VH-VL binders against o66814. Designs and how they scored, part 38

Target 1, 203 residues: o66814
Amino acid sequence: SDYLLRAESLFSQLKDANAKEETPYLYGKVKGYYEAIKLYAVEYKEDRIKTLFTLMSKNTKKAVRGAYTEREPLTELITFEPRVYFEEYCDGIMDECFYEKHYEKEKFIELVDYFSLKRRVEFLRNHEGKYCAPFDFGMAEALFNAVSLELMQEKPDEKVLIALREKLEPILVMAEEKLRYAMKKELPCYRNRLSEHIGYWKP
Below, E stands for the ipSAE of ESMFold2; O stands for the ipSAE of ESMFold2 at other seeds; V2 stands for 0.75 times the mean of E and O plus 0.25 times the DockQ between their complexes.

## First folded at step 18 (VH-VL; framework fv_patecibart)

Design H4 (at its last look DockQ between E and O 0.70; V2 from the best seeds 0.77)
Fold by ESMFold2 at other seeds, look of step 18:
Structure H4 (fold): chain C 203 residues (1-203), chain A 123 residues (1-123), chain B 107 residues (1-107)
Amino acid sequence: as target 1 above (203 residues)
Amino acid sequence: QVTLKESGPTLVKPTQTLTLTCTFSGFSLSTFGVGVAWIRQPPGKALEWLADIYWDDDEDYYPALKNRLTITKDTSKNQVVLTMTNMDPVDTATYYCARIEAYYDSMGPFDYWGQGTLVTVSS
Amino acid sequence: EIVLTQSPDFQSVTPKEKVTITCRASQRIGNYIHWYQQKPDQYPKLLIKYASESTSGVPSRFSGSGSGTDFTLTINSLEAEDAATYYCQQSYYLPWTFGQGTKVEIK
């Protein structure tokens, strides 16, 4: 519960800086980390809470600074890079060998459909998600980072992964729908991404 | 054991560029949740934060001095370098480097300091 | 920029007496205040972080309190070795700023 008191201070800073309106991508990212922290708090996993809070706090500082300087950069994207290996099996009768591709932590990767999540987040990141769906994209990116960090653990927690995926999916879908609409309608956020001071797209 | 040490010239002429190196041991800037800052103290006066740099490459500068300051890091050498251009006699101070503990709350204090190096700007 | 005003600027205090130093912020800063001790001709050392959290190796006679805009550093029984200048520093908003310092001497 110590994180609750600290989070109140961070949200007060964000409110004072009007970060929800001025830096909506970073504001969404702070909110996404907070949602991940709350999921971990159910299981009383203090070390994970502190790691995620470090990221939440850092993005808060960047959001506040960005609100006052009118700059909002993309921040961290954390990806899990599993080792790949090949299992050989041989048919003793035919003296024939076959190879099958496998990943480190394959079961957990499949549990959350990690490579699909990675592609979807990277697509938003590379195609103006920050401008066309800033809040949802930021929040999805933070939740994705939490998934990556859990997969990096020696023994990932299956229940936490499921909970993170369940939280992430609807937010990711919303960001994708906003971007698809912006692309279809050629909204300024997508068509002219170099325009300074374009408003962040909102439904 | 965490230690930091400042090195560089102790005498600089007005308009010259000052380059200071902070060499540290007992921690790495590749470690999650750490940073290094530069702070100065004119003789007999209060402490003044100048710049900092973090494990995630984030860097901050004191606004009034931003156009004169550059902070960089070399993680493989455990070094952080401060460059300050167009030195003036009012910049005479002891210059410190310090570690920032940014784990859990990334806006943490300066928990370990170097011994400082006095830089005098005169001629 | 957040201005930190310390009070008093200077204290001369009899050994074993209580020392109270205040730091007032120009706006609310939660508990993002830290206290440093700087003995003559030495570098600063962190004493108290986040208004009231003690740091390793700091004697128990040092304590901090306060929230919002008003913060205090207390030395409950002054020792000769505590003669130093004390600074508060905020990490709520950039730029990070220090108070002007409070010099404590043994009377």
Scores: ipSAE 0.755, ipTM 0.876, lowest interface PAE 1.1, mean pLDDT 90
Fold by ESMFold2, look of step 18:
Structure H4 (fold): chain C 203 residues (1-203), chain A 123 residues (1-123), chain B 107 residues (1-107)
Amino acid sequence: as target 1 above (203 residues)
Amino acid sequence: QVTLKESGPTLVKPTQTLTLTCTFSGFSLSTFGVGVAWIRQPPGKALEWLADIYWDDDEDYYPALKNRLTITKDTSKNQVVLTMTNMDPVDTATYYCARIEAYYDSMGPFDYWGQGTLVTVSS
Amino acid sequence: EIVLTQSPDFQSVTPKEKVTITCRASQRIGNYIHWYQQKPDQYPKLLIKYASESTSGVPSRFSGSGSGTDFTLTINSLEAEDAATYYCQQSYYLPWTFGQGTKVEIK
């Protein structure tokens, strides 16, 4: 219950700064981390809760600061990079051998369709998802980061991975639908950003 | 063992630029959930936070001084550098660097401090 | 900018007596208040974090309390070594700010 009191304070900070309207991408990212934390609380995994809360609180600080300075940068994307190895497989009937490619933690990667999730999040990140679907993209990015962090564990928790995927999928779909609509209709969020560089400005 | 130490000039003339280096050991700015801050204290007066920098390259500055301050880090040397332009006698203070414990809640306290270095600004 | 106002500015206290120092914030800051001790000619040392959490190596006679806008640092039985200036500091909103300090001396 300690994280509940701390989260209440973070959401109070966000409300006081009007972050939902001023920095919707970072607000969404804070919400996504909070949803992941709640899933871990059911499993009483305190160290994972603290790691995710660090990210939640840091994005809260950036959201509040961004609301006052009108600056909302992209923040962390955490990706799991599995080791690759090859196993020999021989067809005893044909007396032939070939090498089969395998990934570290292959069972868990397949359980959440990790490489597909990674490509979808990266697509949103690289194609104005922050501007065309800020809240949903931010939330999806945080939940994806939680999936990556779980896959990095020595023994990933299948129950948590399934729960994270179940939370992530509908949000990711909503972000993708909003971006597709913006691209089709050439909305300002997409059209005005297509050929320009994004930078920081001083207040 | 966590230690921090400030180094730089102790006497600066008005309008000159001050460069202070914080050299630390016992932790790295590549470690998740850490930061380093600069805080100053004019003689006989309260503590004033100036700037900080974190493991994720995030930087913050005291707004009234933002145009005069630059904070940078060199993770390979375990150093954080503060540059302050256009020094004035009112900037005479002891300058401290301190570690920020930002694990669990990233808006954490200054848990380890350097000894401080007195910088006097006068003609 | 969040202003922290400490009371009193100065106390002269008989050994073994209780010391109470207050810190009032200009707006609510939850429990994002931290307390530091600075002995003469020394650097500050963290005593209490997040209003009431003790830090390692800090004597049990030091405690903190409060929430919202009103916070208290208590020294239950003053020792001679506790003569120092005490500062509260908030980490709720940038810029991070300190109180003006409370100087505690032994009678």
Scores: ipSAE 0.821, ipTM 0.909, lowest interface PAE 0.8, mean pLDDT 91
ESMFold2 (binder alone), look of step 18: mean pLDDT 93; pTM 0.950

Design H5 (at its last look DockQ between E and O 0.87; V2 from the best seeds 0.77)
Fold by ESMFold2, look of step 18:
Structure H5 (fold): chain C 203 residues (1-203), chain A 123 residues (1-123), chain B 107 residues (1-107)
Amino acid sequence: as target 1 above (203 residues)
Amino acid sequence: QVTLKESGPTLVKPTQTLTLTCTFSGFSLSTFGVGVAWIRQPPGKALEWLADIYWDDDEDYYPALKNRLTITKDTSKNQVVLTMTNMDPVDTATYYCARIEAYYDSQSPFDYWGQGTLVTVSS
Amino acid sequence: EIVLTQSPDFQSVTPKEKVTITCRASQRIGNYIHWYQQKPDQYPKLLIKYASESTSGVPSRFSGSGSGTDFTLTINSLEAEDAATYYCQQSYYLPWTFGQGTKVEIK
């Protein structure tokens, strides 16, 4: 219940700064962290709530500052980098050895289809998702960061991972659909930024 | 034990650039939720926040001074450096560095301070 | 920019008397106000954070109250070592700002 009062204060600050309109990517990211926090509150995981609230609070400050300064940078992307190991199988009859590639926490990675999520978020991040689908992309990025942080735990919670994935998927799809539409229609959010990235073509 | 200490010149001529170093121990800027700020105090006057820098490389500057200020960090040396250009006699002050504990709420006070260093700007 | 106005600028107080210092913000800042004590020739020391939360090692005679725009630091029984200048500071919106200070002396 303490986090609810703190969140009300942060959203009041965002509303006073008109952050939903002025810094929609960061506003979406704050909202995404809040959704993750609420999910962890159902499971009574206080330590995770405080970690996520640190990120929520920091992105709130950046959104308010951004609304004042008319700048909205990309903020943190948190990725889980699993260690890789190989399991060796040798056949003594033929003197042949075979190697099987494994990842640490492989069952949790598979549970949420982590590498697919990572590719989809990185695609949005690298292809104007911030400009063409700012709110949904920001929200998806925060929820993805929560997935990464859970996978980094010594013992990831399967129930939490499933709930995070369930929340993340429809938001990620919405961001992807908005970007696809912008690309197909060559909307200014995509066309103008493409020119700035390559430096040679003027639309 | 958390400690911070300011170092740098105590006398600067007008138009020169001031460089101050904050060296700290008992914490690291690589730690999640940590920041360091610079605050100054002209003799007999109120405290004035100048700039801060955080674990996530975020930087903030007092708007009226932002074109004169640069804050940087060297996490491996536990140091934060403030550079202030075009010094003027009105910038004569004691300069402090201070820790920000931004875990849980990033809008937090300055909980540990250095002893401060008096910088005099005279022609 | 949020302006913090302290009252009074100065007060001279007999030992064991109650001291009240006010800080008024130019807009609502919730509880994002903090109080510092600065003794002569010393660095500031954090006393109270978030309007009313004491920090470790601060005597219980110091307390803070208020919300919104009006905040108060109270010293319930003044000691000789409490002679200092007191500052409020807001952390609601950048730039972070301090009040002008209140100097407390012993009579």
Scores: ipSAE 0.741, ipTM 0.871, lowest interface PAE 1.3, mean pLDDT 90
Fold by ESMFold2 at other seeds, look of step 18:
Structure H5 (fold): chain C 203 residues (1-203), chain A 123 residues (1-123), chain B 107 residues (1-107)
Amino acid sequence: as target 1 above (203 residues)
Amino acid sequence: QVTLKESGPTLVKPTQTLTLTCTFSGFSLSTFGVGVAWIRQPPGKALEWLADIYWDDDEDYYPALKNRLTITKDTSKNQVVLTMTNMDPVDTATYYCARIEAYYDSQSPFDYWGQGTLVTVSS
Amino acid sequence: EIVLTQSPDFQSVTPKEKVTITCRASQRIGNYIHWYQQKPDQYPKLLIKYASESTSGVPSRFSGSGSGTDFTLTINSLEAEDAATYYCQQSYYLPWTFGQGTKVEIK
C-alpha cells in the first residue's frame, strides 16, 4: 500500500537522525501511530489511516528536529470528552427523585475502560513519564490518541477498539512500572524535574 | 477558492522592524493538517524559506535568522503575521506567504502562494 | 543544511524540444523534492511534488523523476509559455531549502 512506502520514508528519516536515541519519546509516539495505522489497514479505512498518518508524520518531523536541536517537547494528547446527561428516576413511595448519570457512547467507553486509560496516560504525562519511560510513554500516548479518535467517530468500530486496547495495555503497564521504579529509587529522571537536559532512564 | 495576500510596509530603514501580515481565504489554519509559510526572494535571486506555522501551533524558523523572526497566527481572522527585527539592505526582497497542505504528510510543498510584496530596506 | 545544486544554470531551447533540468542534493532525501515554475514577474507555481507526482492544472509535458540524491524535471516538448526559472525544493530536513534555479529561455 501507499502508506507502507510513506512509512518507510519516515523511518529512514528517524534512523538517519538517530531519533530512537536522541528523541525517544517522539520516536515511541511515531511507532505507536504506525501500530495503530496497521490495525486500520486490515479494514481498508483510508480516512482513518490518513488522519493517523498526519500525526505520525508530524511527530517524525518534530523528532528529527528535536534530535538536531536537543529539544524534545511533549506533543498532542487527544482526549474524547463524552457528553453527560442525567435520567431522572422517582421513588413513588417517598415521592423523591434521583438522577442517574449517563455518557454518550457508554458501551464503547466501557468496552475499552476509557476513563481508566485516560487517567493512566495523564498520570504519566504529568509525572515525568517522558523522562523516566520515554519510548513506552510515547507509544502508549499515540495508541491512546488512536482510541480517542475512534471514540470520536459517529459509529466507533468495536473490533478496532478492542485491538487498540489490547496493544496499548502492555505498553502502558511497562511505562507505569518504569515510572514507579524511578520514583522508588529517586532516579535523576524523576528527582531532577527542573532540568530540561535531564537524562532519560532506561531499564 | 484558496487565496493568500501579503500586506505591510514597502519601505523600511535599516535597523527597523518589519511586520508583514498574510490574509488568506478558502481555508482555515484551525483545519487539521494545514500550515502557512513565509518565503522571500531577493531581486534576481533564489527563493529562501523563512518560517512556518501549523494548525497544531508548531513553528519552524530558518536557523540563521531565528533570533530576528517571529511567526504568529490569528485563526479567527485567517491571518499569519511575520515580524523580522533589525532589517538590513540585504533583506530587500519580495516576501511571499504560502499554504502548506500537511494532511497525510507534514513535510509538504507550498501549494498556493500569495502575489508577494516587495520590501525595500534602504538607508 | 541540505544544499540543492541545479544544472544547468541557464538553458536556451528551440520550441518543441525536450528540456531536462537536474537537481542534486548534498545528502539523500528520499523523494522529498518538489519543483516550482516561476515566470518573469510572477510568484512561483508548484509543478511536481514528491519527485514525480504531478499537481492539478499542470500540463502533462511536465514530469519528474529520481530518488535519493539525483532528481530530474523534464519538459517533453517546450512551449513558448514555459520560458521561466525552475526551482527544486527539499522538505526532508529543516531548514527547507531551494536550489539556485534554472532559467529556461526560448531560442
Scores: ipSAE 0.730, ipTM 0.871, lowest interface PAE 1.5, mean pLDDT 90
ESMFold2 (binder alone), look of step 18: mean pLDDT 93; pTM 0.952

Design H6 (at its last look DockQ between E and O 0.75; V2 from the best seeds 0.00; counts 0 for: pae E 2.4 > 2)
Fold by ESMFold2, look of step 18:
Structure H6 (fold): chain C 203 residues (1-203), chain A 123 residues (1-123), chain B 107 residues (1-107)
Amino acid sequence: as target 1 above (203 residues)
Amino acid sequence: QVTLKESGPTLVKPTQTLTLTCTFSGFSLSTFGVGVAWIRQPPGKALEWLADIYWDDDEDYYPALKNRLTITKDTSKNQVVLTMTNMDPVDTATYYCARIESYYDSQGPFDYWGQGTLVTVSS
Amino acid sequence: EIVLTQSPDFQSVTPKEKVTITCRASQRIGNYIHWYQQKPDQYPKLLIKYASESTSGVPSRFSGSGSGTDFTLTINSLEAEDAATYYCQQSYYLPWTFGQGTKVEIK
């Protein structure tokens, strides 16, 4: 219950700085972390709430600073890098051996389609998602970071992973559609030159 | 057992560059949520924050002094270094380094301080 | 830049009496105010964080209150060792700023 009071303070700072308008990527990222925190609060996982709140707080500071300096950098991307091993299948007749690639926590990786999520978030990050779909991309990136952090746990929580995935998917789709539209129409947000008109892709 | 200690020259001439080192123990800048700040206090005057650096490499500077300040860290040595260019007699002050702990807090206070080092700027 | 104005600049107080120090912010800062004690020739020590949260090792006679723009540090029964200069500091917006200080002496 304590996290609600702390979050009110952060959102007050964001409102005072007009961060939704001035730093929409970082504002979205703060919102994404808050949504993840609320999911963890249902399960009463205090340590995970504290970690996510620290990230939320840091991105709030960067959003407020960015609003007043008109600078909005990309912030953390957290990726889970699973260990890989191979399982050999050979019979008594050694005519051929077949090797099957496996990952640590493969069950959980498959549960959320992690490698697909990673590729989709990285694509947005590398192709002007911050400029063409700032709020949705920021929010998706934070929720993706929460998925990565959960997968890094000794025993990932399936219920939390499913809930995070369900919240992440529609936001990620929206960001991807906005970027595709910007690419097709060659909107200024997608151009890599003369970023002096950054404001034309913000709401 | 958290300690911080400032080291560097105690006397510099006007226009010289000051380099101060904060050496600390009992914590690491690799720790999630941790930062180190530099704060100064002219003799008989109020405290003035100068710069800070965090575990995530984020840096902040007092705006009016930003062009004169550089903060860096060496996590393996438990050190943070402040460089201040073009020193002037008005910069005579006791310089402190202090820890920032912001885990689960929005922006933490300066919870542990070094003893400070007096830097005098005169010719 | 957020300006913190402390009041009074100086107090001379009889032992065992109550000391009240105020800090007014030039804009709303929620509870992002912290209080420090600095004894002569010593480094500052954190007393109160986030307006009202005590830190470990701080005597119970020290308390903080307030929100928004007006904050108070209270010493309910002044002891001789409490003679010091007290500073408020905000961590709401960069740059982080301190009040001008309040010097408390024993009468």
Scores: ipSAE 0.575, ipTM 0.810, lowest interface PAE 2.4, mean pLDDT 89
Fold by ESMFold2 at other seeds, look of step 18:
Structure H6 (fold): chain C 203 residues (1-203), chain A 123 residues (1-123), chain B 107 residues (1-107)
Amino acid sequence: as target 1 above (203 residues)
Amino acid sequence: QVTLKESGPTLVKPTQTLTLTCTFSGFSLSTFGVGVAWIRQPPGKALEWLADIYWDDDEDYYPALKNRLTITKDTSKNQVVLTMTNMDPVDTATYYCARIESYYDSQGPFDYWGQGTLVTVSS
Amino acid sequence: EIVLTQSPDFQSVTPKEKVTITCRASQRIGNYIHWYQQKPDQYPKLLIKYASESTSGVPSRFSGSGSGTDFTLTINSLEAEDAATYYCQQSYYLPWTFGQGTKVEIK
């Protein structure tokens, strides 16, 4: 398995940079992409493995660079934006027409409860998830990106979507619980975000 | 057919700002996994990587030159621009742009190179 | 930054003989090493990527090996057109760096 040898090199880079401690959000994101890749490897989806590995590799580079520069920015969030379609239903007897709203790939959107997942990931992203639950949030974000990418395929794979959702849910719950606890207890990860905009001198 | 070509001044004076444009064809910088780098080679010396920019807008710079370098892209024109400030005679080199192959790995090699442009810095 | 040291700096080789060029990294870099050929007055050409992977249009006489810190480029049977300077380059972590080069010429 070619991707296993490639992944070993990436994890060696992360270890050398102490990325687990220095850039835990990006480290989690790399791990999340790796978990998604392993799910696709069971299904022998070479093209999807290469796409996810590209993202894994890119986040590895950013984690290593971030560890050395002490900067850890948020990275990609990939969202699927389904097109809306209208089904016209006409009552031929009464000569009246009605419109029923449908989403592109509605079956698959419902299968994974996509809009709920999107809202939950965006909430963590906008409310200090990176600081209060960096590893779990990073991993959840990568798995969510994998779901989005699968939904963007011409023929989404239901088994992969289910497997991704099953992997994502407990990690997402853990990130949400850590954030909720930090907000309730006013932990430094949440409270200290205000200090980013406070300056002693503004010439 | 992938091609890259460097353009810009071949002679600059010390302290001036160098602006080089890489124009390419046969690929797009909007394509997933693609990047473009600038590499220079002083006469008779080894290759030196300067900066790169990727499809996802990520940028990297050689640390000792970071304050002098800016890399930008214009995806609609298939162009990448390098700006290097405060030129000095030691910066005399052939400057190359090159494509980065990073599909399946974001740290890929420089797989296609431009012909290079010699930039001489002298009074 | 990672220093790549090539050996030898220069070699003159009889046609059809085997050429071996080594590249030593100052720290481990896995297989994130790439080899380039630069003929006189020309731009570099990628030969070998990721230590041992061939690239399109490169003759089969070129091969690469190694992992960790010690890497080798081999030309099994030197041709006249192979007279060039050869560079190794690492992409393990920033900044990306090149070796000092190995000049190969025909006896």
Scores: ipSAE 0.598, ipTM 0.818, lowest interface PAE 2.2, mean pLDDT 89
ESMFold2 (binder alone), look of step 18: mean pLDDT 92; pTM 0.949

## First folded at step 19 (VH-VL; framework fv_patecibart)

Design J1 (at its last look DockQ between E and O 0.86; V2 from the best seeds 0.76)
Fold by ESMFold2 at other seeds, look of step 19:
Parts: sequence; C-alpha cells; structure tokens
Structure J1 (fold): chain C 203 residues (1-203), chain A 123 residues (1-123), chain B 107 residues (1-107)
Amino acid sequence: as target 1 above (203 residues)
Amino acid sequence: QVTLKESGPTLVKPTQTLTLTCTFSGFSLSTFGVGVAWIRQPPGKALEWLAHIYWDDDEDYYPALKNRLTITKDTSKNQVVLTMTNMDPVDTATYYCARIEAYYDSQGPFDYWGQGTLVTVSS
Amino acid sequence: EIVLTQSPDFQSVTPKEKVTITCRASQRIGNYIHWYQQKPDQYPKLLIKYASESTSGVPSRFSGSGSGTDFTLTINSLEAEDAATYYCQQSYYLPWTFGQGTKVEIK
C-alpha cells in the first residue's frame, strides 16, 4: 500500500542519519506514530492515517536534522481538552438538588483512562523522561498523541482506542520504570546537569 | 483559490537589511500540514531555497546564509516575513514565497508560488 | 549538500515531438524529487511531485519517472506553450536544492 512505501523512505532517511543512536527520543516518536498508523490501517481509516503520517514525517525530518546538529528538543504533545458541563438533578424524596460534573465524550475518556494517561505522560515529559528513557518515552508520547487525536474526532472509534491503549500501556510502564530507577539511583540523566550533550545518558 | 504575493523594497544598498513580506490568501499557516518558504533566483540563474516555516512554528534556513536570515509568521495577518541582513550585490535576485504541501508527507513540494519581487543590491 | 545535475542544459525541439529531461542526484534521494516549469518572466509552477505523481491542472503529456539517483521528466508531445525552463528539486535532506535548469525551446 501507499503508506508502506512512504514509511520505507522515512526509515531510510533515519538510518542514513543514524537517528536511532543520535536522536533516540525522536526516533522512538517516529516509531510510535508508525505503530499507531499500522493500527489504523487494520481498520482502513485513510484520513486518520494521513494525519498521523504528517506527524511521523515531520518528526523524521526533525530527527535527521537533530542528528547532524546535535540538538534534540522535545516535540509536540497533543492533549484533548474535553468540554465540561454540570447536570442538575433533584432527589424527590429529600427535595434536594445537586450538581454533577460531566465531560463530553465521557465514555471514551473512561475507556482509555485518559486523564491518568495524560498525567503519566506529562510527568515523564517534565522529569527528564527524554534523557532517562528516550526511546520508550518518545514512543509513548506518540501513541498518547494518537489517543488524543482519536478522542478529538466527532465519533471516536472504540476498537482503535482499545488497541492504542493496549499498545501504549506496556511502553509507558517501561519508560516510567526506567525513570523511577534513574531517580532512585540519582543517575546523571535525571540530575538535570548542563551536560556534554547526549553522551551523558550512555552507560 | 490559493494566492501568495511578495512585497518590500526593490532597491537596497550594500550592508542594508532587506525585509520582505509574503501575504497569502486561500489558506492559513494555522492549518495542519502547511508551510511557507522563501526561494530566490538571481537573474538568469537557478532557483535557491533560503528558508521556510511550518504550521507548528518549525523553521529551517540555508546553512551558508543562516546567520543573515530570519523567518517569522503572523497567522492573524496571513503573512510570513523574511529578514536578510548585510545585503551584497551577489544577493540581487527575484525573491519568491511559496507554499509547502506538508500534509501526509511534510517534505512535500512547493505547490503554489507568488509572482516574485526583484530586489537589486547596488550603490 | 545534495547536488542535482540536469541534462541537457538546452533543447530546441520540433512541435509534437517528445522531450526528455534528466536529473541526477549526488546521492540516493528515494522519490523525493519534484519538477517545476518556469515560463519566460514568470514564476515557477509545480508539474510533478514525488518523482511521478501528477498535479491538478497539469496536462497529461507531462510525466515523471525514476527513483534513487536518476530521474526523468517527459513531455510526450511538445506544444508551443511548453517552451520554458524546467527544474528538478529534492526535499530528501536539508538544504533543499534545485537542479541548474533545462531550457526547452520550440523550433
């Protein structure tokens, strides 16, 4: 299919630049977008594939550029901000009224435990996940972005959301375990030094 | 209908700073998968890419000119501005702005071009 | 920096005949090459993207082929309006670069 040939071209660019070694966070992010695209391809959702591929190709360009310039900044984090509304209901027996907080797309938010995912990804992002678990954090961030983008659809696909969550969870856990270990052992990647570039996080 | 148009001075003196504005319609730089680039063409010579900026604020510059170039955008005005410092007679060229087709593959072509503006650098 | 070398630099061609323009890259660039037409005193116009993909509003007599390092633009039956300079351009690696151009004239 069309996206397979395009992906082969992107991975050739990454290989030629040694991006797996030079920009592991961005390389992981490209891989994460590709995994999400493959899940959408099973469901034959071409428009959603194109959106994710745009992000995949852009992060490929940034990884290649970063490998040659020795700069690897954080890239996009996409968050879904659901509308909040309050529903009033009254107890006829007690004649009492209450306000109950609700979110748009509440069923889908609960299906993937979205707010928990958001907090976990943001924690990694704010606490040196890029340095202590670059590949896993990059992959997790891309898969989380795919979840956010699906929740932003007018009619989110439950099957895709479940598949994305199932792919994301073990990767996110791995990144969290690596960061927890780095924090506990006070590894250089976590101590927030003005470092000698990427080499400081290598064993 | 997508259109782009360059504006700015047509004559500058050596060492002066050139500021060119690209004003476009029919698309927005807040739209996902879009970019705008500046390309120049010295009289009778080949096209030369200078810089570009994307919807996500990512920007790139031709390496040999990087210290002389700044690209910025104003999405509310549908404008992209190129600033080029320390102009020299060798910089005499027609300057174009063009849209980058960056949806699906962000390394896409220049699919729409402005008419170009000739900038002459001389005493 | 990726250098694109076009051949020939110049062609004078009888109407209705086939025009072939080649572009050779100094390294492999996959299919990340695009072709533009620039008529005298006009701005460039995109003809072919990604080596072989047609673009809207471009006559079907224009086609592209090739991959890797060797690419070809073909005008199957030259019309008078096709007198122009043609450029290839790569978007594989920065800096993005153009070929030197091929000028096509009508005999």
Scores: ipSAE 0.726, ipTM 0.873, lowest interface PAE 1.3, mean pLDDT 90
Fold by ESMFold2, look of step 19:
Formats: sequence, C-alpha cells, structure tokens
Structure J1 (fold): chain C 203 residues (1-203), chain A 123 residues (1-123), chain B 107 residues (1-107)
Amino acid sequence: as target 1 above (203 residues)
Amino acid sequence: QVTLKESGPTLVKPTQTLTLTCTFSGFSLSTFGVGVAWIRQPPGKALEWLAHIYWDDDEDYYPALKNRLTITKDTSKNQVVLTMTNMDPVDTATYYCARIEAYYDSQGPFDYWGQGTLVTVSS
Amino acid sequence: EIVLTQSPDFQSVTPKEKVTITCRASQRIGNYIHWYQQKPDQYPKLLIKYASESTSGVPSRFSGSGSGTDFTLTINSLEAEDAATYYCQQSYYLPWTFGQGTKVEIK
C-alpha cells in the first residue's frame, strides 16, 4: 500500500533523529495521526487518509527539526466550532415562549461527547501535559484532531467517529493520570514550569 | 493556471539588504498542503534551497544562512517575501521562487517555478 | 547535510539512444528524490517525483527508479529537445539539497 511505504520513510526519519527521546510530544502526535490513518484505511477513505498524512508528515519534520534544535513547541490543535441556533418553543397554556439551544451536527457531537473531549485535551495542553505526559498527550491530541476533522465533514461517518473515540479514550486517560500524579507529587515537569520566574533580590 | 513571478532589485552593493517578492496566482498559500520556497542558482552552478514557508506558517532556513534570511507571507496579496541581509559578491545568483507540493506528504517537490531574477552583488 | 552526487557530470549522446543518469545520496533517503530538467537560460521543470512517479505533461520516455541511496533517471530514446542539465534533489532531511547536475548534449 502507498501510505505504508510513505510511513516507513517518516518513521525512519524519526528514528535517525532519536525523536522518541528528543521530541516525545511530537513523536506521539505522529503516532496518533498514523493510528487515525489506519482506522480510515479500513473504510477506504482516501481523501481523509491523505489529509491526515499531510499532518503526520508535517509533525515528523517538526520533530526532526526539534530534535537537533532542542525545541519542541506545541503544534496544531484542531477544534470544531459548531454553529449555535435557538429553537423557539411556546407554551399555549401560559402564553410564554422559551428558547432551546441547538448545535449543528448535534447527534454526532453527542455520539463522541465532543465538548468533554475538547475540555480534557485543552486542560492537558494548558497545564503541562506536554512535559508530564508528552507521548500520550501528543497521541491524544492527534486523535482529537482527527475527531474534529470528521465532525467538520458535511456528513460525518458514525463508524469512524466511534472508532476514533474508542482509540482516543484510553490514551487520554493515561495522559490525565500521569499529569494528576505529577501534580500531586510535584514532579519537576510540573513544578519547574510553575516556578520559572525567580527573584534576583533578597531582603 | 499556476504562475509565480519574482520581483526586486537586480543590482545591490555589498552589505546591503536584498528584498525579493514572489507574487503568485492560481493558488493560495492559505490552501492546506501548500508551501512556497526560495531557491538560488549562482552562475554556472547548482541549485541551492534557501528557505520556505507553508500554509500553516511553518518556516525553515538553510542553516548557514539562517541569521541573514527572513521569509514572510501575505496571503491576502498572494505574496511571499525573502529578505537577505549583508549581501556579498558570492551571493550573486538567479533567485527563484517555487511552489512546494505538500498535500499528502509535506516534504514534496517544487512543482511550479517562477522565471527567476538575476541579482548581482557588486561594488 | 545530505550530499547528492550525480554521475556522469556530462554526456554527449546520439539521438534516439538511451540516457542514464545516476544520483547517489550520502545516506539513505527512502524515495524522497525528485528530478528536474533545466534547459539553457530557463527555470527548472519537475520531471519525476518520489524517485519514480511521473508528472503530467512529461513525455513517457522519462522514467525514474531506485530507493535508499542509489537513484536513476532514464531517457529511453533521446530527442533533440532533451538537451539540458538534469538535477536530483532530496527532501528527506533539511537542508534540502540538489545534486551538482548532469549536462546532456546531442552528439
């Protein structure tokens, strides 16, 4: 298969740069995109495979570059922002009208519990997930991006959404557990980032 | 129809800063999986990649020249600008801009090229 | 930095004969090699991508092969308009680099 041979080349680049050790967040992100691609390959979704592979290859280049520059920035977070509308409901008994909040693609949003996933990924992203659980956080972020991209489709595929959700949940839980442990034990990955500013004077 | 065209000065003096503009049509740099690169060719010599920038603002530079190069884009004008400081006679070359085919694999080839512009650095 | 060494530097070839140009990388680069044709006073044009993939508008007499470190561009039956300099280019690792070029002339 075409994507398998191309992936072999990307993983060779990562291995040669020691990216698993040097840029574990980006390495995890590459792996997460690859897992999503494999799920789409079962359904023969070539266009989605190519879109995800573009992201995979881009994060590979960033991981390799980061390994030799000793820099590992956060990369893309893709969020689906559904349109909101209100549906009027009037109670003829009370002569009053109320508004019911609705989202576009509400069925699919509920299928994967999207807003909960978004909050959990954003929490890791904003609270040292990159440092305390780099591999799992990177992998979860890529799988979350794949969920967002599927929700952006005109007609999201329910089987794909379920498969992505099932792959994402255990990885996200692992990242959350590692961060929670680091916070409770005040590990350097968490503590050092909170206290990066130090005073230059003493009383 | 995809086209790219380089513009800027053809003669600069040593130590001056070169600014080259690539104006393109038939594609947008906001399109997923697209990049634009600058490549130069000294007279009678091989091609040399200098820098590139992608749709997602990611940019890379030839390491030995990194401190002298800046690449920027203006998506609304379909332009990419290269700035190169402290020009030297050895920088005399034809400068090309080219599109990177980055869909599917972001490490793709240069699929469309501008005509090039010769920049001579002489006192 | 990955060095691409082309061979030969120059060929003078009888029309309708086969032309073979090699490109050797200083380390493995998978299939991340691309071939360009540059005629005198012209910009380069992409011929072959990813070692062996054809591009639209390129005559079928041009083909590419190889993987890893050794790559070949073949012109099966040289035409007069094929007189040009040919470059290989890798996109495996930054900095992206070109070979030194192979000039092909009609004998």
Scores: ipSAE 0.718, ipTM 0.865, lowest interface PAE 1.3, mean pLDDT 90
ESMFold2 (binder alone), look of step 19: mean pLDDT 93; pTM 0.957

